# VH-VL binders against o27280: the designs that were tried, part 49

Target 1, 266 residues: o27280
Amino acid sequence: MDSMNVPEVLEIKRIVEESESVKTFIFSWDFRREVRPGQFVMVWDFRDEKPMSVSLIDPVRSEIGISIRRVGEFTDRVHGLSEGDLLGIRGPYGRGFELMGRDILLVGGGIGMAPLAALADEATARGMRVDALVAARTADELLFLDRLEAAGVNISTCTDDGSCGFKGFAHERLLTLEENHDMAAVCGPEPMMFQVMRILDERDVPAQLSLERYMKCAVGICGQCCLDDTGFRVCAEGPVFWSQELSRVREFGRYRRDPAGRRVPW

## First folded at step 18 (VH-VL)

Design zd10
Fold by OpenDDE, look of step 18:
Structure zd10 (fold): chain C 266 residues (1-266), chain A 123 residues (1-123), chain B 110 residues (1-110)
Amino acid sequence: as target 1 above (266 residues)
Amino acid sequence: QVQLQQSGPGLVKPSQTLSLTCAISGDSVSSDSAAWNWIRQSPSRGLEWLGRTYYTSKWYYEYAVSVKSRITINPDTSKNQFSLQLNSVTPEDTAVYYCAREYPRDYFGMDVWGQGTLVTVSS
Amino acid sequence: QSVLTQPPSASGTPGQRVTISCSGSSSNIGDYYVWWYQQLPGTAPKLLIYGNDRRPSGVPDRFSGSKSGTSASLAITGLQAEDEADYYCQSYDNSLSGYVFGGGTKLTVL
């Protein structure tokens, strides 16, 4: 058995309240083991297992963070945990983000900012200029603003209700920004990502987008996260894809498959 | 500036114990962010990691499987040093021995090395 | 015999680009970071690259590291006479529960 596929039981070192619905769970990490922004881990609460993005990578403190949004039974249980409690973590899995150039644009929506926050830390540490468009439904749902600011990220906010920053959607705000970047990283609701990708393509900005699909095995075997027509497995060939790759994916921005394999519109 | 100064005998008889010491300056052996390693180098075996010790609320020890039964790495906080003991040596243990620091631990590699100590095992 | 495999020797002329490969497996380079060290004759190894592709302070930017799958590579651009040395890759192996080194590559500047 491959050791990477066996959950490691880890103690929750700290819990950070990011918002009313989002908590970041911090764990000690052996940084001899590679972990990259955009990769995910499987979190096991000894009852169920779910894929979660890595939102914090801190080699100095030997810590990683996993941000979890409260959305169902599993996450309800996890949110009920305290510092010192145990979780099973296996991974990391998947293809993470690649950094190139000097200027990077991050476009994130809701919990999609989790992997982008980690990417921002890496990019700034490498001396890159980072602009971040942070979108949410309301001001209270904007994530990681203080963290991003502390890292030196230039932040632009967007809220559906206008409670903070630009009133409207991320792609609408992006249209008001004329500056081009060497690359972009995008993560959030798929309809948002779809619109953002179109704009970036028109501007000839290379873009990477992180997809979310139902994942069961995380190792490319079960096929639950396969994308139609291409056969891309989000857990193996993704979750981070280049825009050129996603242009070949018919279902992108249009529908997803639920745990039963049924098509569900966005 | 962090420096590591090695000391110990360069000649050891077979079946005896090899003992080396690495004195630390500019850092603490009990630093929460450091790890302290022993590595050896020989023409026959190349570079070979032997083990490390580090402190994080308690002391941790990691040893290479090849020498695990014979090796002891011991930190000394009072002298700000750490030592290597290798028991029951044979001519195969002849090598240049290095102490090295990881800082920060794990990710950043071995950034500071001792000057090396040639240890010859011969009768 | 080394867990990580390097070519025993490499050579180049001043100003050229030279690459040194390091081949491992899923139990080491596949899942763990790669480090590179430069060792000048009669000296201790010096850290050259950490985290696959990061340079410590003081290391010239003509040195670069990369990793793909179970293999890593060190590239030296603008080769200089002073670069003549032995180069070693390092990783961690979970099956051995310890750090592992390559056999080393002797780089000769012609």
Scores: ipSAE 0.924, ipTM 0.961, lowest interface PAE 0.5, mean pLDDT 95
Fold by OpenDDE, fold request of step 19:
Structure zd10 (fold): chain C 266 residues (1-266), chain A 123 residues (1-123), chain B 110 residues (1-110)
Amino acid sequence: as target 1 above (266 residues)
Amino acid sequence: QVQLQQSGPGLVKPSQTLSLTCAISGDSVSSDSAAWNWIRQSPSRGLEWLGRTYYTSKWYYEYAVSVKSRITINPDTSKNQFSLQLNSVTPEDTAVYYCAREYPRDYFGMDVWGQGTLVTVSS
Amino acid sequence: QSVLTQPPSASGTPGQRVTISCSGSSSNIGDYYVWWYQQLPGTAPKLLIYGNDRRPSGVPDRFSGSKSGTSASLAITGLQAEDEADYYCQSYDNSLSGYVFGGGTKLTVL
């Protein structure tokens, strides 16, 4: 096996169309190499490279899945690929989620459900009770519902337009849920995560949140994904952070830096 | 229940070839899920992985660098077994040899082992 | 000589908690799963822990595995006389392109 920093050229084994804008690309994986929910890989289409969360981990079938939302030129090219085509994959990188306790709450928004879906599989396999709050703008953007249901996850949905489940945002739905959990895992739009974290902190529920930032090297060298004040590198110290860590991050929920280093709003 | 039964001579002379066979019951050597390994154990070297073979549309072979030039692992689908050949043996190859199965359910841990075969290299 | 480093021996009294360490590097434990095996005298190794911290069927919950960075640990709570055995950690090493084992730890129950 090559170093984790050398992209392996892998054949797309299967493609699952999750929604109009999201596809899951499945690859064979050598499960001697560890891969954990919350970690990411660098996907290389031989022109550009982007970080993508692992959304499926299946040791029995020796497969991993990467869910990709079509949002730009790179993802547009990737979405044009077919089964049998090749991609470069290097990694995995970053700190993944840690499971603790008996009951876990997953709060995900949009493509943020990708790493949480993998986490749900692991949690259920370990015999944990899993509740998932799945949020999206519209019903057709809700991801992995059938998969989560099949795994025995208790699902609550919310949509901005009310087309499915609770009408409103994830944090609003969370306020209506009184049950506490041993821990929570959160991933989605950062403003959502910010509000959810606040609620969980008030309830004394330990929470882990997965951040998204512009990444270049993925190995903690270039500094492109550094968070202000703390100097945390999302690719090295993250992307999964504890709420206590994020409480020290000024920019969390407020702004991010673009590839040029400029502050841009969410 | 999956079982591995080892067979072969326990005494080999220096420079000769060590040959062992591992018979599989309850699983197939050509299973697309399992991998089939040879490991040896000695007081001086501890547990040492020697190599493995597995089938995924075709046969694959992986050998430890330390024995790569001398080792051959051969699957036999007709007999549902796999064998170990280690050429040009020296006293340093004296060890208890094990065959073992990797299985995906156990994250490719070696969940089933043969009974072990002591092989002594002596003139 | 072993790629993975274990203490050669450990001991405890019945009912105690014992931990066995397994130290590696970024080329193995850092990036690859860890397995643990129990070997009773005169027997073949038995899979005890897989995937860093998972127990096969039949393994008591008093056995637990953990991994952090380039090190792994096996913990045995409620130590019993039958736990007296050799314990080995295993991983995969990228630089060697092969499985690697620890040197083994002989656990004595006093």
Scores: ipSAE 0.922, ipTM 0.952, lowest interface PAE 0.5, mean pLDDT 95
Fold by ESMFold2, fold request of step 19:
Structure zd10 (fold): chain C 266 residues (1-266), chain A 123 residues (1-123), chain B 110 residues (1-110)
Amino acid sequence: as target 1 above (266 residues)
Amino acid sequence: QVQLQQSGPGLVKPSQTLSLTCAISGDSVSSDSAAWNWIRQSPSRGLEWLGRTYYTSKWYYEYAVSVKSRITINPDTSKNQFSLQLNSVTPEDTAVYYCAREYPRDYFGMDVWGQGTLVTVSS
Amino acid sequence: QSVLTQPPSASGTPGQRVTISCSGSSSNIGDYYVWWYQQLPGTAPKLLIYGNDRRPSGVPDRFSGSKSGTSASLAITGLQAEDEADYYCQSYDNSLSGYVFGGGTKLTVL
């Protein structure tokens, strides 16, 4: 009987190149343990361990997918791996998204579409109507479009440079979209999420947002993922929060902290 | 459609081995996505999972801790069946025994059950 | 004596709503999916709910499941006489490395 808090060493079954900077790593998975969209796993490359979002939850094929953006030494090493290579996985951890109603809006920026792609699959399997606003800097960085379309999701796009869809930021596009949704789920750069949250709150659309913070233990003990003002632990009380929970947090959208505790602007 | 047909003796003496067989029609015991379970039910303990076997690239076996020292589940691909052996039985092993398919395994639950076999352990 | 705790009985009249609880722990329901089975007298159990709240094909939508923390619930709306049966919850228990069931709830339709 093995502890769920130690990494299980798993073979990479399949790698999907989502973009030049994002790969999805697929593993066989035991779906007796609950996995919900919005939860994360800790990925161990036998040197370091980092939190990564679950992007594919496929209990029919017994597969879990984890999407990883190349952003530094750890992710560079992981991107260098091949099918058949090993990674350690522990989790899942955290609070996932809660579905409600019949109509859901997804707003994703960059890699933030990863947990929302998993949520879209669950929502469509439950018979919900799914609209997705997919945002990126450029067209080449728009993620999961084919997968979302195949699932029957109604897609709107925006790019900072206008190379695909609406030219501008996600919150600017949101102002031009129809407001008829029972809920929203939001994940992406924290400044984007802050602006999107404000619009959704003014429209009385219940919204859940997924935060990213530095994590070490992933079970709420070490305190590395705490939010200023409230003491919420992103790994335990989040990473998914309701917008009303975040309205009490002055830190949200304004700054973050590095591992040494220094304020870092977004 | 998948059906499970159980066979085996309904009366076993204490200290003997309880042996039951579950024949599969409409599916293969070596199906890559299924698991094959034994469950028993008694008035005193209700439903009790005993173990399962399944095939991917090789055979895997999982047994309940309560019976792990006495239980064997054997798949037989040539007869398309799987069996239960429970050694050293006592009257507390008296129960209705069920086989069940779990398909797809893990998430989806036990979707097809055998008819049940009452096994009485009595001297 | 069951790892998962259910009330031993429940009752209701036709047309009413009935709930059946299932209480577990962090080693089972807290982190693992919940399944429900219906057992009519003299028959094998039948899968009623998987994945906490999903229904297999052929199960009426008046049956629903939910999970909160380490507890789960089966709800039956529009109660029918044919719903008189035993109901069992199931989960996986990490500390026991195996499937575990509740003690069962005998539902009587008055």
Scores: ipSAE 0.788, ipTM 0.905, lowest interface PAE 0.7, mean pLDDT 90

Design zd11
Fold by OpenDDE, fold request of step 19:
Structure zd11 (fold): chain C 266 residues (1-266), chain A 123 residues (1-123), chain B 110 residues (1-110)
Amino acid sequence: as target 1 above (266 residues)
Amino acid sequence: QVQLQQSGPGLVKPSQTLSLTCAISGDSVSSDSAAWNWIRQSPSRGLEWLGRTYYTSKWYYEYAVSVKSRITINPDTSKNQFSLQLNSVTPEDTAVYYCAREYPRDYYGMDVWGQGTLVTVSS
Amino acid sequence: QSVLTQPPSASGTPGQRVTISCSGSSSNIGEYYVWWYQQLPGTAPKLLIYGNDRRPSGVPDRFSGSKSGTSASLAITGLQAEDEADYYCQSYDNSLSGYVFGGGTKLTVL
């Protein structure tokens, strides 16, 4: 058995409150083990297990961060934890982002900014120019702005209610931006990603998008995260996909399957 | 500039203990961001990692399985050095031994090496 | 005998591109970072690549590292006479609970 499939019980080193609904949990990490932006870990609270993206990768401090949005019973329990408490972490899993070129555009919505924040750190460390379009419903839901700014990222914000930045959706803001980039990375609500991908394709900008699906095993066996038509397993072939790959995925931007396998619209 | 200076005998008899010291300049053996390694090289076995020590609130020790039962790495904060002891040596332990620093630890590799010490195990 | 497998030798003429492969398994390269070292005759190894594809200060950009799956590769473009050396890949192996090295590749510049 691959040792990465056994959860390591780790102590929460510190907790960063990103917003009212999002916390980042920091753990010590052995950076001999590879971890890439866009990959996810399975977080185990000794009752249930959920996939979470890595949002911080700091090899200098030997730390990783996992940002978790409070959305249900599992995350409610996790949000009730304190520094010094324990969580089980196994992974990382999945295909992460690949950096290409000199200029990168990040387009993120809500908690989707978690993996993109990690990607931004890596890109800036490599000397790339990073532009980030950060979207949320309201100003209070915009994530990692201070962190991104400190890293030298050029930030553009948009909110549904206009409380910060451009009033509207990410794809609408993107249409107002004429500059092309060597590559784009996208993560957020799937309808947002769908629209953003269309724009990027029209502009001939290579794009990678991170999908979210219900996962159980995280190792490509159970099939719960399989995408229709292609049979892509989000946990194995993803969660990061190229736009060309997603163009073959019928359900992308249209629907997902719930734990019972039923089609649920976005 | 960080430098590692090795010292110790180059000849050891079988069944005796191999002892080497690595003196650190320009850094601290108790740096919470560094790790201190011993590696050896021989024509028959190539490069072989033996173990490392590092300090993070407390001292940690990691040893290669192949020598775990015979090896001891000891930091000396007073002299700012760390040592290698390998017990019950055999001719198979004949090699050039290196000390090396990781800084920062893990991800960044072994960035500074000692000059190497040839240790011959012979009767 | 080495956990990581490298070709024992490689060669090229000045100005050429040379690649050195490093093959491992899921218990090492497949899960852990890869490092590369250059060793000139009679000297200690020198760190050449860290984190799969990162260059320390002072290492020319004609040296590049890459990793895919359970294999890694070192590429040298614009080969120069001073590049004649032994090259070693390094990773960590969880089954052995320690760092592991390749057998080394002797690069000859013709």
Scores: ipSAE 0.947, ipTM 0.972, lowest interface PAE 0.5, mean pLDDT 96
Fold by OpenDDE, fold request of step 19:
Structure zd11 (fold): chain C 266 residues (1-266), chain A 123 residues (1-123), chain B 110 residues (1-110)
Amino acid sequence: as target 1 above (266 residues)
Amino acid sequence: QVQLQQSGPGLVKPSQTLSLTCAISGDSVSSDSAAWNWIRQSPSRGLEWLGRTYYTSKWYYEYAVSVKSRITINPDTSKNQFSLQLNSVTPEDTAVYYCAREYPRDYYGMDVWGQGTLVTVSS
Amino acid sequence: QSVLTQPPSASGTPGQRVTISCSGSSSNIGEYYVWWYQQLPGTAPKLLIYGNDRRPSGVPDRFSGSKSGTSASLAITGLQAEDEADYYCQSYDNSLSGYVFGGGTKLTVL
């Protein structure tokens, strides 16, 4: 087994409150080890382990950030932690985003903005023009706006309730945008990603999408995150997929498998 | 401009200690963003990393397994330099030795190198 | 016997594109960044690429790095006479707990 499969016990260096339900936990990182936007780590609180996307990659400060939304027992425990507390981190795992061209469009919904924020930093550092469509249910759930703005990202917002920016869903806002990009990166609720992908395909914009599935091993062994028909393992061949790859995945945007392996509609 | 200037003897007898010094200008040996490395190069072994030291609230040392038992890297903040000591040398330790800086540490590679010092181990 | 494997030599004519491969394993290139260095005769190595594919200031854009799986590659477009040098890849190896280098590739410009 590779060393990445053994959790490293790391001290929480800093906690950033992104919203009422989302916190970013900052850790020191040895940047000899590669970490790319779109990859995930397994976070271990010494009771349970969950996959989490890397939302901050800062080689200058030798820090990474993991943004976690409070959604259940595990995340409730993690959200109760303080700076100086310890977490186990193993990884990173999975295929991250690839950057191409000069202009990139980021489309993110909710916590899906976590990996995209990291991608935005890399893209801007590489001199790319970055447009970001940030979606959330309400204004107070919009993530990383100040960070993105500081990075020079051109931000468009949309909210379900219209409390900030465009009133409606991300794909609806996207239809109102006329400019095309060299590539797009998408992450958020799968129904959102499905609609966004359709629009991008119609516009012949190459797109990468990050999927979320139930994971256990994170190393492509247990098969819990296998996608039907294709045999793609989200933890190994993903979580980032090209739109062409996802076009082969029938379940995409339609259903997922729960921890028991049952098909559950979105 | 950051520069590294190496000094030390070019001839060492077997079983003796190889000692080299790398003087830093334009940066601080105690910079919390830098790492200071020793590398050697020979026709038989190519480029070989020997170890590094860096400061982050305290001093850290990392040594290559191949020389760990014989190597010591010492920073000197008063002189803004760092040194290499390699004990019990053999002819296999004959090489051109380089000091090199990482800045920022880890990700950005060794961006500044010393001029190199040929050290010959011979009786 | 270097941990990372490079072809011992490469050659090209002026203006040509040449690539230098660097093969490693899951314990190094598979998990860690790759760096590239250029070494002119009688000189110390010079950093050419960091972070797999990033160029330091002063390095021409005709130099590019890439990485896939456990292998890395250095590409030189528009080959010039001044590019004649030895090129080394570098990574970190978790099994050795240290930096590792390739054996080097001698690039000849014909």
Scores: ipSAE 0.946, ipTM 0.972, lowest interface PAE 0.5, mean pLDDT 96
Fold by ESMFold2, last read:
Structure zd11 (fold): chain C 266 residues (1-266), chain A 123 residues (1-123), chain B 110 residues (1-110)
Amino acid sequence: as target 1 above (266 residues)
Amino acid sequence: QVQLQQSGPGLVKPSQTLSLTCAISGDSVSSDSAAWNWIRQSPSRGLEWLGRTYYTSKWYYEYAVSVKSRITINPDTSKNQFSLQLNSVTPEDTAVYYCAREYPRDYYGMDVWGQGTLVTVSS
Amino acid sequence: QSVLTQPPSASGTPGQRVTISCSGSSSNIGEYYVWWYQQLPGTAPKLLIYGNDRRPSGVPDRFSGSKSGTSASLAITGLQAEDEADYYCQSYDNSLSGYVFGGGTKLTVL
C-alpha cells in the first residue's frame, strides 16, 4: 500500500486544552511529506486505532496538531495522556481541501472547525480573504476563535442557545451572510452540512465538505468507509468531497447506520 | 544577509578523501530552523544530493544511499561552518560541489547556495 | 542517474508560455512536495518554487508550479530572454531516504 502505512511512534510534544471536551495534541513532523488541510491520520494508543483530522500544520516549527474530542473509551484514554507520552500515528491519508479564487467561506460546527482551522492558516498565507462561520451548542464549545482571529480571519459565530453571536443553527446564520465567495469549505454534523450545502448550491458557490465514516484500513482497501450510492471510499476519494459529488449520494444528510447496520434518521 | 563561502582543494587522488568546508555568515550552523546540505553536479549526473545535517535538541544526519558508506558531514559551532568528507574517491566523484542552506528546513527548500567548488579526481 | 524524469530541452520565444514536466513515482512526487530550481550558466542553482506551487520572495509571478499524481510541472508565462537557463525539479524519496533531482531541462529563448 502507501509507503507510510506502518504507525510511527511519536512523543506528545505539547497539549492544548481547547475546551472542556477537546484537546489538541502536538507532535514533531517532517514536512517534506505533503500534508494538506482536510487530510486525516490514524491515531493508535497501542490498543485501538481511530481517524483524527489534522488541525495544525506548522512547517516553521516542524509541528502538526491533532484535535480530539472526548466521546468514548479510546478518546478518554488519549485525553488522559501527558506531554512526553507516546502515540502511534500513520498517515496522512485522504483528499484534502482544494483552494480556489480569492475569497473563501468556512462553515464549521463543533470539532468540525479543526480541519478548517488548518485550512484558514493556508488560505491566509496565500493572501486569500477568509470568512469563517463558527458554530456550536454553547459559547464554551466554540473552537479556535483566538487562533482564527490572530490569522486575520473574519469571524461570525452562532450558538444554539444564543450565548455567543447569532442564536440558532449555522444554516440560519448563513442565510444572513454575504453571497459572493469564490468557494466554501464545510465540516461539522452531517445534518448541518446538508443544510449548508443546499444553501451554497442555490447560490452557485462551489463547496467542499468533509465527511466522517467508519474506517479500518484508511487506504481504501477494506471497503468499510464506502458511501452507498457511488462506492466512494471516504478514506481514499474523500474525506473531502465537492458538493456535486455528494449530490449523487442518497444517504448524505438523510440517515445514518446504527451498529447493526440499520438505517436510522438523523 | 546569509552567505555561504566554500573552501577546499580542487584536485584529489583516487582512493583519497575529498574534504570541503562551508563557512556561514549571517546565520548559525546550530540554528533550530535550518538544515545544511551538500550537493554535487556533473555533466553526466546532473544535480545529486549528498546529505544534510541539522540541530534541534541534538544533531541529526542524513546521507544519500549512493554515498552513505563513504560520507561524513560535520558541523562546527565554534567556527560556524560545516564540512564534507567523502572517502575512497574515484573519478566518478569528479563534480562541482555545492553547500546549501535549507531554511526553514523540510518544506521551504534550499534558499542560499555556496559558490561551488570543482573537485577533480585524477592521478 | 536521475530519479525524476524531465525533458532534456525546451524552447520558446519571448512572450510565450512554456512548461517543463517532471515525472516521478509514488515513492517521491506522489507523496512528497516538489521544489524547482533555476540555474543560470556559471552560477549556483536558485530556488524558484517550494511546496509544489509557492514562490519565494523575489521570484516573478510568471513562474508557477503544479502537481498532479506523480507528476509536476513548472510553467513560465511571458517568456523573457533572461529565462534562458537550466531548470531542475526536486522531491524527497522515501525508499532512498533522501532528496532526489530531475535530470534538468535546458530552456532556450529564441
Scores: ipSAE 0.748, ipTM 0.890, lowest interface PAE 1.0, mean pLDDT 89

